# Miniprotein binders against q9bqp7: the designs that were tried, part 176

Target 1, 240 residues: q9bqp7
Amino acid sequence: VPQNWFPIFNPERSDKPNASDPSVPLKIPLQRNVIPSVTRVLQQTMTKQQVFLLERWKQRMILELGEDGFKEYTSNVFLQGKRFHEALESILSPQETLKERDENLLKSGYIESVQHILKDVSGVRALESAVQHETLNYIGLLDCVAEYQGKLCVIDWKTSEKPKPFIQSTFDNPLQVVAYMGAMNHDTNYSFQVQCGLIVVAYKDGSPAHPHFMDAELCSQYWTKWLLRLEEYTEKKKNQ
Key: E = the ipSAE of ESMFold2; O = the ipSAE of OpenDDE; V2 = 0.75 times the mean of E and O plus 0.25 times the DockQ between their complexes.

## First folded at step 14 (miniprotein)

Design xe11
Fold by ESMFold2-Fast, scan of step 14:
Structure xe11 (fold): chain B 240 residues (1-240), chain A 88 residues (1-88)
Amino acid sequence: as target 1 above (240 residues)
Amino acid sequence: SPERLEEIIRKLEEAVKLFEEGKIEEALDILWEVMEELIELIEETGDPELYLILLRVIDAWDLIDQGRPEEAIRILEEAIRRLEELIE
């Protein structure tokens, strides 16, 4: 049980659009501050299992590719992920009809992988948008807020070289999604309520992406785990 | 301690049963706990056999993700036998 519990949902907000809501998706810029990001909190508080798996993977990759090869590989993976997110933002933005695009990325396996998911996505409310939890003091940059199969979701696009058909294999991704959700629900820059999450794992070979839908109950369960990670981060900072 | 090894064996047996019943997500939650307990024992004992058993549990997880549950179950049953041998 977290010591500083705070609710994930805001009872003063609705998931339905208001007449005053912008017609274009929100894109609040991320402000660089001393306030920790969701990704930093998670990276600084990894579980023993995650640390073990990461170090084992790193050692195996270095043995296979060499140190320079490993750096090149990880840089390439990062760039492909960045381009994938940029392509998705372009595809989902109604205002970006005549823009320069990476033709190779639009032909990529990752974009092919998510086509069946994109057909069920509509009502985009936010893209590449900053969130801040003023009470819990963390920030984040979420990928997308949109309706998936009629449910308003925080959607997080992930790339993977290995299959991830079960949410357990996405590790901290559910915590990342609910952290963004809780921040957005209490951020004054937003007026709506999000109660669901969606993690979409896309594959380089074009195999169909795995969607991991999180209903309100599951989000609440992961929210408690996120609060524990945030408390651990805060304690580690005090001991620095 | 034998009690801690017995608890890990019990959890692995439960995970195998859940995989056999097609309750994959529940079984994976238990495997995650097993991995934590094995890591803690390895940190305390430095036992290379526990390290190898942990690697087999991780291999089983990967096999589940690949849609190969029968092979994953065989590996977990092997891990159970190896842990039982450590108690003896």
Scores: ipSAE 0.780, ipTM 0.925, lowest interface PAE 0.9, mean pLDDT 89

Design xe12
Fold by ESMFold2-Fast, scan of step 14:
Structure xe12 (fold): chain B 240 residues (1-240), chain A 88 residues (1-88)
Amino acid sequence: as target 1 above (240 residues)
Amino acid sequence: SPERLEEIIRKLEEAVKLFEEGKIEEALDILWEVMEELIELIEETGDPELYLILLRVIDAWDLIDWGRPEEAIRILEEAIRRLEELIE
């Protein structure tokens, strides 16, 4: 158990909509400061397995593409992911026109990949929105908060070249989701409770995306692991 | 470190059994632990055979993701035999 253990859920909050809830999804801007981000914490505390796999992948790609080819490839992967997230924000925003939504759906295999997931997504509460955990001192920028099959979820959209049919193959993604969830549940800018997570892995060829639904129990298990990573980050920061 | 190799073998045997029972996620959790222990041993010993065994475990994980558990089990059984040879 982590020494700075803190609960993920806030018992004073409800996941039920009320009359005062905004009809337009929240989009709170991320304010950069000394407080570490979820992605920074995870990047600085990678497991030995993650470091090994990343370094092996990097060396193999450099061998095949060359140094410049590798940089171009990684830039393209980043750009594709960014465009995918921008398209999803557009599709899920109530202010988008029908023609713009149709164009986005046809433009990318990734968008085709997630169509069957999007049909089950409704009641969008937040898009590309900042969260902060004031007590645990971390920040994040979550992709989406919406109902998936009737359950309010923190939803994280991912792209992959390889199939990820099991949550274990998504590595740190569950930790990222629960970190955002815990922050949002204790962030004064939000009034609702999120108890579920959803990781959606989309494929460029349009193959059906793999949804990884995380119920409250699974979120609690990953939350404990996130707290250990945060503790490790804090200790490493003191020694640097 | 024969005792550490025996522990890794025991975990791989457990993972194979779980894959055979269709308990894929539990088996993958164990393979993740096996990868960690193999990396630690490689860092300590520099043994190229352990490096090759680690690559086979990673290949087995990929086969599971591609929906080929029968082939993954075969590769893991090969990894077990290679580890047993290192003890002998």
Scores: ipSAE 0.779, ipTM 0.923, lowest interface PAE 0.9, mean pLDDT 89

Design xe13
Fold by ESMFold2-Fast, scan of step 14:
Structure xe13 (fold): chain B 240 residues (1-240), chain A 88 residues (1-88)
Amino acid sequence: as target 1 above (240 residues)
Amino acid sequence: SPERLEEIIRKLEEAVKLFEEGKIEEALDILWEVMEELIELIEETGDPELYLILLRVIDAWDLIDKGRPEEAIRILEEAIRRLEELIE
């Protein structure tokens, strides 16, 4: 049963604020590498059930929109997500001036959706920043590390199109968050420890975003599942 | 919504009865409706327990495909119990 031989938390690190903590949020660029990314590991190790659901969703959408309509729809959903992340990075960055963004930001249903969550976010330490787990050999690009209601969290921002949501954005989100957390806790580019996660699902119609807080216990449980996915990825690569 | 969870429970109970009667295709049609409704609720609530319940329903479907309806029914009964706990 004991499968976790690589702990998510680093016993050499403190989760308390200290003088070495960055005053400006870190933004380490993701470097090209043969080391797999979190998203690649998750995409390559989707369960048979997830593959089944995605294929059925795809067929349903193609029947409704046509092949070209489906491609346009998925492209638009991707671009809306990208825009949402860019807007949040700008809002949370102390180095940004709000300039011409102000008017467009208020027009976004997704940004309206997260306003109440943003009121509880402070102490931003990293934005759109690369993480690498040197021992387990995986990399990732996390959205945000900040205090949510006084607790330091890896925060992952998600968008949802209520009528036709992407399954992937819902199902593997906790694994993605803990994978980033474990990597950051063991990445020499960072000096702090993160023990909590937060998944924020924003809605296009501006209805209040749903926050999914993950305490240390829950993060440890999902970490075990992430390690299994990473092991599966490694074995599949050996056998290809 | 408790009302929506109760509707899903009702459909799962109906699917179990149909599987017990050997009406596999009718039961699978209902299981498909349950899976779609669970996906919708997961997107609305973000509840990880609903995701885990969805995975159990999919496991039951897979067992039916493998000709193991007795095991599938046990898994579906487990899913019903877990959904009932969410209502409480």
Scores: ipSAE 0.007, ipTM 0.180, lowest interface PAE 9.0, mean pLDDT 79

Design xe14
Fold by ESMFold2-Fast, scan of step 14:
Structure xe14 (fold): chain B 240 residues (1-240), chain A 88 residues (1-88)
Amino acid sequence: as target 1 above (240 residues)
Amino acid sequence: SPERLEEIIRKLEEAVKLFEEGKIEEALDILWEVMAELIELIEETGDPELYLILLRVIDAWDLIDEGRPEEAIRILEEAIRRLEELIE
């Protein structure tokens, strides 16, 4: 059987800035393609535990709110998440862009929640930017690549109504982060290397966000799990 | 089967010990495996007692996230006792 091991880090790349790096954060648009996205792969390969928890949550919410109430609730959660991401992109973009954006995007409990994290974020290199893994054939749209406490990270912003103080409670979020990282490290549109991840869980009530920093070793461990999910996805599609 | 229930019991006992030692993340990894095994047994047997035990394991996870590990340990110990009764 041919070895199909693919490394997350690219030995030919450096995380140090060089003169050819753009001074403005990259924002490569996501192109429509038959190549699966990270979110599609993860959605189609959910573990039995994730399926059980999702179904139980849906049943409890529908029982509490009714069918129409549930749809309204989930739509509002999605909209709040979208606005949170738009506000963060605005905050981390050049000052000119921030001044032109809606001030209401900058006012939320979620933005208050992440203030202590944002103080440690600098050197933004990519925002809402598309990545593609050339050899593994998947694509994604990452939130942010920036230095967190001096280390270049793929940063993923999440919202939650319940506390998530442990990375295990974020479920597939670490897999999403390392999938984007591996793709970016092997995408010809980018010249730098990312070796760390950061999942930031923000809270609606403004409670301090929980940062889940992923060092290179932890990223490598989750990368192995991502490769298994990608293989499962590929096999499921082949058997259709 | 008794062998599969005994394996789940061993994992829950290991998780309790890890929680008592403050090794929360390692314990949560084990609870995740326990949930998978319980779901598989429920699908095979339809046993409502296994379903209720699974809900208690999920409750323990929520308590850990809320910073209430002593309460989480108590309900995991209850889950262990209930699984032992199924073997008997």
Scores: ipSAE 0.769, ipTM 0.923, lowest interface PAE 1.0, mean pLDDT 88

Design xe15 (also named xg5; at its last look DockQ between E and O 0.02; V2 from the best seeds 0.00; counts 0 for: pae E 9.5 > 1.5, placed apart)
Fold by ESMFold2, look of step 20:
Structure xe15 (fold): chain B 240 residues (1-240), chain A 88 residues (1-88)
Amino acid sequence: as target 1 above (240 residues)
Amino acid sequence: SPERLEEIIRKLEEAVKLFEEGKIEEALDILWEVMQELIELIEETGDPELYLILLRVIDAWDLIDEGRPEEAIRILEEAIRRLEELIE
């Protein structure tokens, strides 16, 4: 139980879109400041088990690929993830930017992997947009806010070379989604709120991506876990 | 202590049954609890056999992530047998 509980949803906001909504997705600039990001909080509060699993995975990969092979692998995975997010932002932007797309970004197994998901995505409200929770003092950069199968979601895009058919296999991704959601719902730059989340895991070989939908109840459960991680982070900073 | 190892065995047996029934999310929640309990016991005892058992449970989790539950079940059943040997 967190000592400083705060609600994820804002009763003063509607989740219903209006006909007067902007036609261009929001892209709030990320500010370089002293308050921690969601990913920094999660990285600095990894459990002993998470650290152990990560180190075991690293050693297995090094055994199979060699040290140089592992370095190349991890660098390529990072670059592919960045290019994937750039491609998705381009695809989801208004139609007039289609001719300016980098065709190499669109030629990716990851992009093929998400095509069936993109057919269910509409009403894009935000892309690569900053969120801030002023009360709880954290920031983030969310990937996308859009309707998925008619429900407005914070959507997080992930790349993976291993199948992740179950939400538990996505480690801290649900915490990241709800942290962004809670921040957006209380951020004055946004006039609406979101009650649902979606984690989309895309695959390098183009296999169909796995969507992990999170309804309001599931989001509330993970929100409690996020608050505990944020509390742990705050306590660590008191001792530095 | 033997009592904590017996509880881990019961949890692993329940997880195997849940995997066989296709209740993957519930089974993985139990595996998470088992891994946490094993880590605590390893820190308290330094027992290398518990460390090897933890690695088997992690391997089973990885196999579930890869969509290979039959192989994960076999590894978990072996881990159960090994834990039973530690109690006896």
Scores: ipSAE 0.011, ipTM 0.250, lowest interface PAE 9.5, mean pLDDT 81
Fold by OpenDDE base, look of step 20:
Structure xe15 (fold): chain B 240 residues (1-240), chain A 88 residues (1-88)
Amino acid sequence: as target 1 above (240 residues)
Amino acid sequence: SPERLEEIIRKLEEAVKLFEEGKIEEALDILWEVMQELIELIEETGDPELYLILLRVIDAWDLIDEGRPEEAIRILEEAIRRLEELIE
């Protein structure tokens, strides 16, 4: 049980999305400060098992591709991920950002992969927007807040070369989503709250993306785990 | 997310600072954290640039163990620049 319990949902905020669809999604810039990011907290509190698995994966990739090949591989994957997020931001932004839609950005397998998910996405409230939890003292940058199948969600877009039909318990993606939810729900820059999360795994080959919907109950369960990770991080930093 | 990269940059900057202050153990602890963060991020994104950065952080670690901290700092500074380019 977390020592410092804090609710994921804010009782002072209405669950009903105010009918006024903001004409423009919020894009709050991330402020560089001493406050840890969600990602930092998660990374620094990884289990020994998670670390071991990642190291093994890295070693295998280096053996297969060589060091330079692995570097190139990782660079390409990151670039593809960045382009994918940029393309999604462009697609989900109601303002034709006059930036010449690099038509090339929209012709990715990842974009093709998420098309069926995008059909169910509406009411975009935020894109690439910073969240801060003032009480719990962490920050994050969320990909998207939108309605998915009529439910307001924090949406996190992931890229994968391999099918990931299931969110395995070993992945911290659900923790990231709920951390963003909890922060947003208590961030004064936001007038609304979210009760659901969505992780979308997009595939390079254009195969249909896998949506992993998180209802309020599941989010609450992962929120408890997130709080434990945050406490572990805080304790680790005090001991340094 | 750019946030994760910014945090890694912050940690690397802190590690460099700690090295410059002669706090090698504390710097290594941060590098270990960075390595773990990069590994996780690479597993999630498959980003080869992050892998390159990870390799450079590992190289820096090895150089520190070899008693070559100046070279390690140079590598870390380059890693920071590369990460900054990814955020831009």
Scores: ipSAE 0.011, ipTM 0.249, lowest interface PAE 9.2, mean pLDDT 85
Fold by ESMFold2-Fast, scan of step 14:
Structure xe15 (fold): chain B 240 residues (1-240), chain A 88 residues (1-88)
Amino acid sequence: as target 1 above (240 residues)
Amino acid sequence: SPERLEEIIRKLEEAVKLFEEGKIEEALDILWEVMQELIELIEETGDPELYLILLRVIDAWDLIDEGRPEEAIRILEEAIRRLEELIE
């Protein structure tokens, strides 16, 4: 654990916020800063297992596709994920501002995959919105804050080519969710409290997405692990 | 060392029992620990057999994700046998 106590939930905040405007979800832009992002902290502190799996996957893909083919493949995966997130932001926004829409993606597998999850999502409070933990000094860009089956959640949308029916197979995703949650709960730009998380793994072939709900106790357990990763990052930065 | 190999075997046996009982998430947590210990031993020894055993453990995880626990269990039982041969 870190040197000082840093709770994930803010005792100054209610689960029933008074200053929220539900008609327009918050969308605070991410400021480019020297303060590390959640994704950078996680990438710089990967476990031995994650490093092994990533390197093995990379070597296999390069062997199969060649270096140029690997670059094209990874660019396509990134683009598909980006378009999936843009489609979800459009779908969940009450004031839909359609500037660009990938009609094929909206009618293809990923959006079909999440339909049964979206039916249980309401009360959207934030979309593609920046968060900063002002005392722990990290930032992030969360996908969505909304009620899932009546519980306010930080929701993270993921795409996968392989099934991920167990939360263990999502690796660092629970840490990413609780890092955003803790930051939002201590960010002065937000007035509400989030205590639950949801990771949604969507599939290109339209197979039903796997939801991984994280209750308050599970979030607290992953928060402790996130604080250790943040401490590792800080120590590595000092020792360079 | 034989003691570290015996501990890995014990954890794999526990994971197999948990998979058989349908306690999948608990079993996966144990497999994650096994992967770490195998990686550390590979870094120390350079033993290609440990590397191959690690690959089989990863294959078992993939089979679990695919809803094929019986096949995953067979692979893990093979991994246990191969580790026992390294001790003997």
Scores: ipSAE 0.777, ipTM 0.925, lowest interface PAE 0.9, mean pLDDT 88
ESMFold2 (binder alone), look of step 20: mean pLDDT 91; pTM 0.909

Design xe16
Fold by ESMFold2-Fast, scan of step 14:
Structure xe16 (fold): chain B 240 residues (1-240), chain A 88 residues (1-88)
Amino acid sequence: as target 1 above (240 residues)
Amino acid sequence: SPERLEEIIRKLEEAVKLFEEGKIEEALDILWEVMSELIELIEETGDPELYLILLRVIDAWDLIDEGRPEEAIRILEEAIRRLEELIE
């Protein structure tokens, strides 16, 4: 049990649209670098299993590709992920033209992979938008907040070369989603409540993406685990 | 640490049963615990056989993700036998 428990949901908020909400999705810029980010907290508190798997993967890749080849490979993976996120932001933004959206759909196997998911996404409220939990002192940059099959979700887009049909194989991704959710629900830049999450794992070969929907109960379970990771991070920082 | 090896064996047997019942996510949660316990034991003993058994458990997880549960179960059953041999 975390020592500094704080609720993920805000009882003063609703997931229903507010008449005063902007018609254009919110895009709050990420500015503060002193306060730890969600990704920083997770990277500094990896489990023994995650550390072992990462080190084994790195050793195998360097053995196969050499150090220069590994560097090039990881650079390419990063660039592909960046382009995938930029394409999705363009597709989901109401300010983009149909021609620009169509061109993005044709460019990548990853975009082909998510087509069946995108058909169920509507009511976009935020894209590439910063969140801050003022009380718990962390920040993040979320990918998307939109309705998926009628449920308002924090949506996180992931790319993978290997199949990830089970949420367990996404490792810290559920923690990342609920961390963003808890921050947004208590961030004054936002007026609505999100209670659900969605992790979408897209594939380079265009194979259908795997959606991992997280209802309110599952989000609450992962929120407790996120609070423990945040506590561990804070304790480690007290050393220096 | 025969008691610790016996606990790992019991968890692997439970995971195999869950995979056979199609309760994949519950079985994966147990494999995650098994990986943690094997890593701790490897750090304490330096036993290369435990390292090889851990690699087999990881291979089984990959096979499950690839939709090959029968092969994953066979590998886990082999891991159980290898752990039993370490007990004496």
Scores: ipSAE 0.764, ipTM 0.920, lowest interface PAE 1.0, mean pLDDT 89

Design xe17
Fold by ESMFold2-Fast, scan of step 14:
Structure xe17 (fold): chain B 240 residues (1-240), chain A 88 residues (1-88)
Amino acid sequence: as target 1 above (240 residues)
Amino acid sequence: SPERLEEIIRKLEEAVKLFEEGKIEEALDILWEVMEELIDLIEETGDPELYLILLRVIDAWDLIDEGRPEEAIRILEEAIRRLEELIE
């Protein structure tokens, strides 16, 4: 049980549209400082098993690709992920004017992969937007807040190149989503409530993306685990 | 694929048996195969229940490292039941 328990949902907020809500998605810039990010907390509190699996994956890849090949592979994965996120922000932004550069981004296999998911996405409220939990003192940069099949979700877009994804990214994805959700629900820059999450895994070859929906009950369960990871991070920082 | 879920169940049952016999390293090798196979199925099916089952298997590995094999076995048995529910 976490010692610094705090609720994920804010009883003073609603997930329903308000006439005073902005007509364009919010994009609050992330300001880096001494406050830890969600990704930093998760990276610094990996279990010994997660560390072992990540190291095993790295060793296997280096054996197959060589050290230079592994570096090129990881660099390409990072670049493709960044391009995928930029393309999605462009597609989901109602005021986007397409340039030749944007047209090239929109034709990737990853974008083809998510087309069927995007048909069910509407009511975009935030894109590439910073969140801060004022009480628990952490920050994050979420990908998207929108309605998926009529339910307001924090949506996290992931890319996958078979055979194996990054272990930490796979195991901690639900924690990342609920951490952003809890921060947004208590961040004064936002006025609405999010109670659901969605992790979308897109594929390089254009095969259909897989949506992993998290309802309010599941989000509450992962929120408890996130609080434990945050507590562990805080204790480790005190002992440095 | 029901056949692939049945294969994962078989491997988990074998891992439980090996842990009960104190053959920790052999059992962990099988858990590793199970984790790899679950990741492949998650990518193919998009089933969120498979994510939870994967996390349970990882929890069991953590418990083994902490010298708590009885609790690890209980969690693996729970994972087996969840997989069986997906097949029926």
Scores: ipSAE 0.006, ipTM 0.235, lowest interface PAE 10.3, mean pLDDT 80

Design xe18
Fold by ESMFold2-Fast, scan of step 14:
Structure xe18 (fold): chain B 240 residues (1-240), chain A 88 residues (1-88)
Amino acid sequence: as target 1 above (240 residues)
Amino acid sequence: SPERLEEIIRKLEEAVKLFEEGKIEEALDILWQVMEELIELIEETGDPELYLILLRVIDAWDLIDEGRPEEAIRILEEAIRRLEELIE
C-alpha cells in the first residue's frame, strides 16, 4: 500500500456536462518544468519483467536489422505513432482545415483499424490536453477525453505490430490512463469527473483495433499501482 | 531453492488450468508473477536453464496474444517438466 494514498475520483465533480462547460474540446498546452511527467515516472520505475522484455526485444531487433537498421525502425515506429495521433485529433476536432491537409494520413491502416471504435465515440471534451496533479506533483499530456458507448473516458490511442487482445499485454498503459484521470479530476483547468478509461490498440494492416475498457473499479485498482510507482520514483530521486 | 521452484511450478499449473477454463486474463496475471520470480532466481543463480525456461514462458504469452492457447499450454507444460527436473 502507498504511504500517501490520494483518491483518484473527486467527489465534488460530476461526469455530466453543464452550461459552463466549453462547447469546443479543451486543449491546454503542456507547461514543462521540474515536475516529472507520467511517462518519465513510468520509464524510471519499470518492473523487472518490463526491463527484461525491453532488453530481449532490443537484442533480437539489433540481431535482425543491425544497429543502423534498428535506429531507422524505431524512428519509423515513433513517426507512425505521431501521425496516428495527429490524424485522430484532426478527425475528432471541429477544425476542417486539419482534416483536409493530408488525406493519405487520414486513410492509413491505423485509421481504418479504429473505425469501429470511433463510431462509438462522441461528446469530445479534451484533445491533446495537459493535466497536472498539484498535490501529487506530476504532469501529463492526455490524448482524448470523450464518451465511449455513453461513458466519459480518458482514451489513449496506441499502435502495435503484434496483437494485444488482453489488457495485461498493454503493460503500463492502464497506469498511464489512470494517472491522467487522477490528475484531470483534481486539475482546476477542468470542471468534470472522469471515472472510466479506454486503451485502443490500433493495427497497421487495418485489422480491427482492440478496445480495453476500464470501469471505475478497475481504474481504482490501477490507481493504487500508479501511486506505488510514483512513490518508487520519488524515493529513487531522493537517493540519487 | 527447491521451495521457490515448487511455488513457481504451482503457479504455472494454476495458469494452465485457468487457460483451459478460458480465464485468460487471470492466467496472464499469474504468468506475470512467474516471470518476476524466474528473473529474481536468474539474478541470484545465473542458471542458464532458468533463462531458457523464462524465454518459453514469454513465448507462451505471445502465443496467447496470437489466439493459440493450445500451443501456449503445451509449452507451459514443458516449462513445468523442466523446472521439476531442476528439483531432482
Scores: ipSAE 0.735, ipTM 0.912, lowest interface PAE 1.1, mean pLDDT 89

Design xe19
Fold by ESMFold2-Fast, scan of step 14:
Structure xe19 (fold): chain B 240 residues (1-240), chain A 88 residues (1-88)
Amino acid sequence: as target 1 above (240 residues)
Amino acid sequence: SPERLEEIIRKLEEAVKLFEEGKIEEALDILWDVMEELIELIEETGDPELYLILLRVIDAWDLIDEGRPEEAIRILEEAIRRLEELIE
């Protein structure tokens, strides 16, 4: 149980669109400062299991590829993920300024993988947008806020080489989603309420992406776990 | 501690039962807890057998993700037997 509990949802807000909503999705720039990011908090508070799995994977890859080959491989994985996010932002944005340069990005296996998910996505309200939790003092950069099958969601796009058919196999991804959700719900740059999450795991070979929908109850459960990770981060920072 | 090994065995037996019932998500939560306990025990004892058992639990996790629960169950039953031998 966290010592400094704070609610994920803001009862003063609605998830329904209103006349004051901008016609273009919000894209608030991330201001980097001493306030920790969601990803920093999660990286600094990895569970024993996550540390073990990461180290095991790293050692196997280094054994197979060598030190330099491993660095090249991880750099390429990072670039593929970045390009996937750029392509999705282009597809979902009404601003088509980069269309001609982005046509090749739209043809990747990862984009093929998510086509069946994208047909159910509409009403985009935010893309690649910064969130800050004013009370809990953390920041983040979320991928997308849009309706998925009629429900307003924080949507997080992930790439994977291995199947991830269960939410447990996505590890910290649910914590990342609810951290962004809680921040957005209490961030003065936004006026709406998000109560649902969606993690979409896309595959390089074009195999159908796995959607992990998180309803309000599941989001509340993961929110408690996120608060514990944030508390652990704060305590570790004090003791360093 | 034999008591700690007995607790890990109990959890693995519950996970096997849940996999057999098709309650995959609940079973994976238990495997995650088992991995944590095995890692702690390895850090305390340095026992290479516990390390090998941990790797088998991870193999079972991967098999579940691949849609191969019957093979995962067989591996977990092997892990249980190996833990029981350590109590002897």
Scores: ipSAE 0.618, ipTM 0.876, lowest interface PAE 1.4, mean pLDDT 89

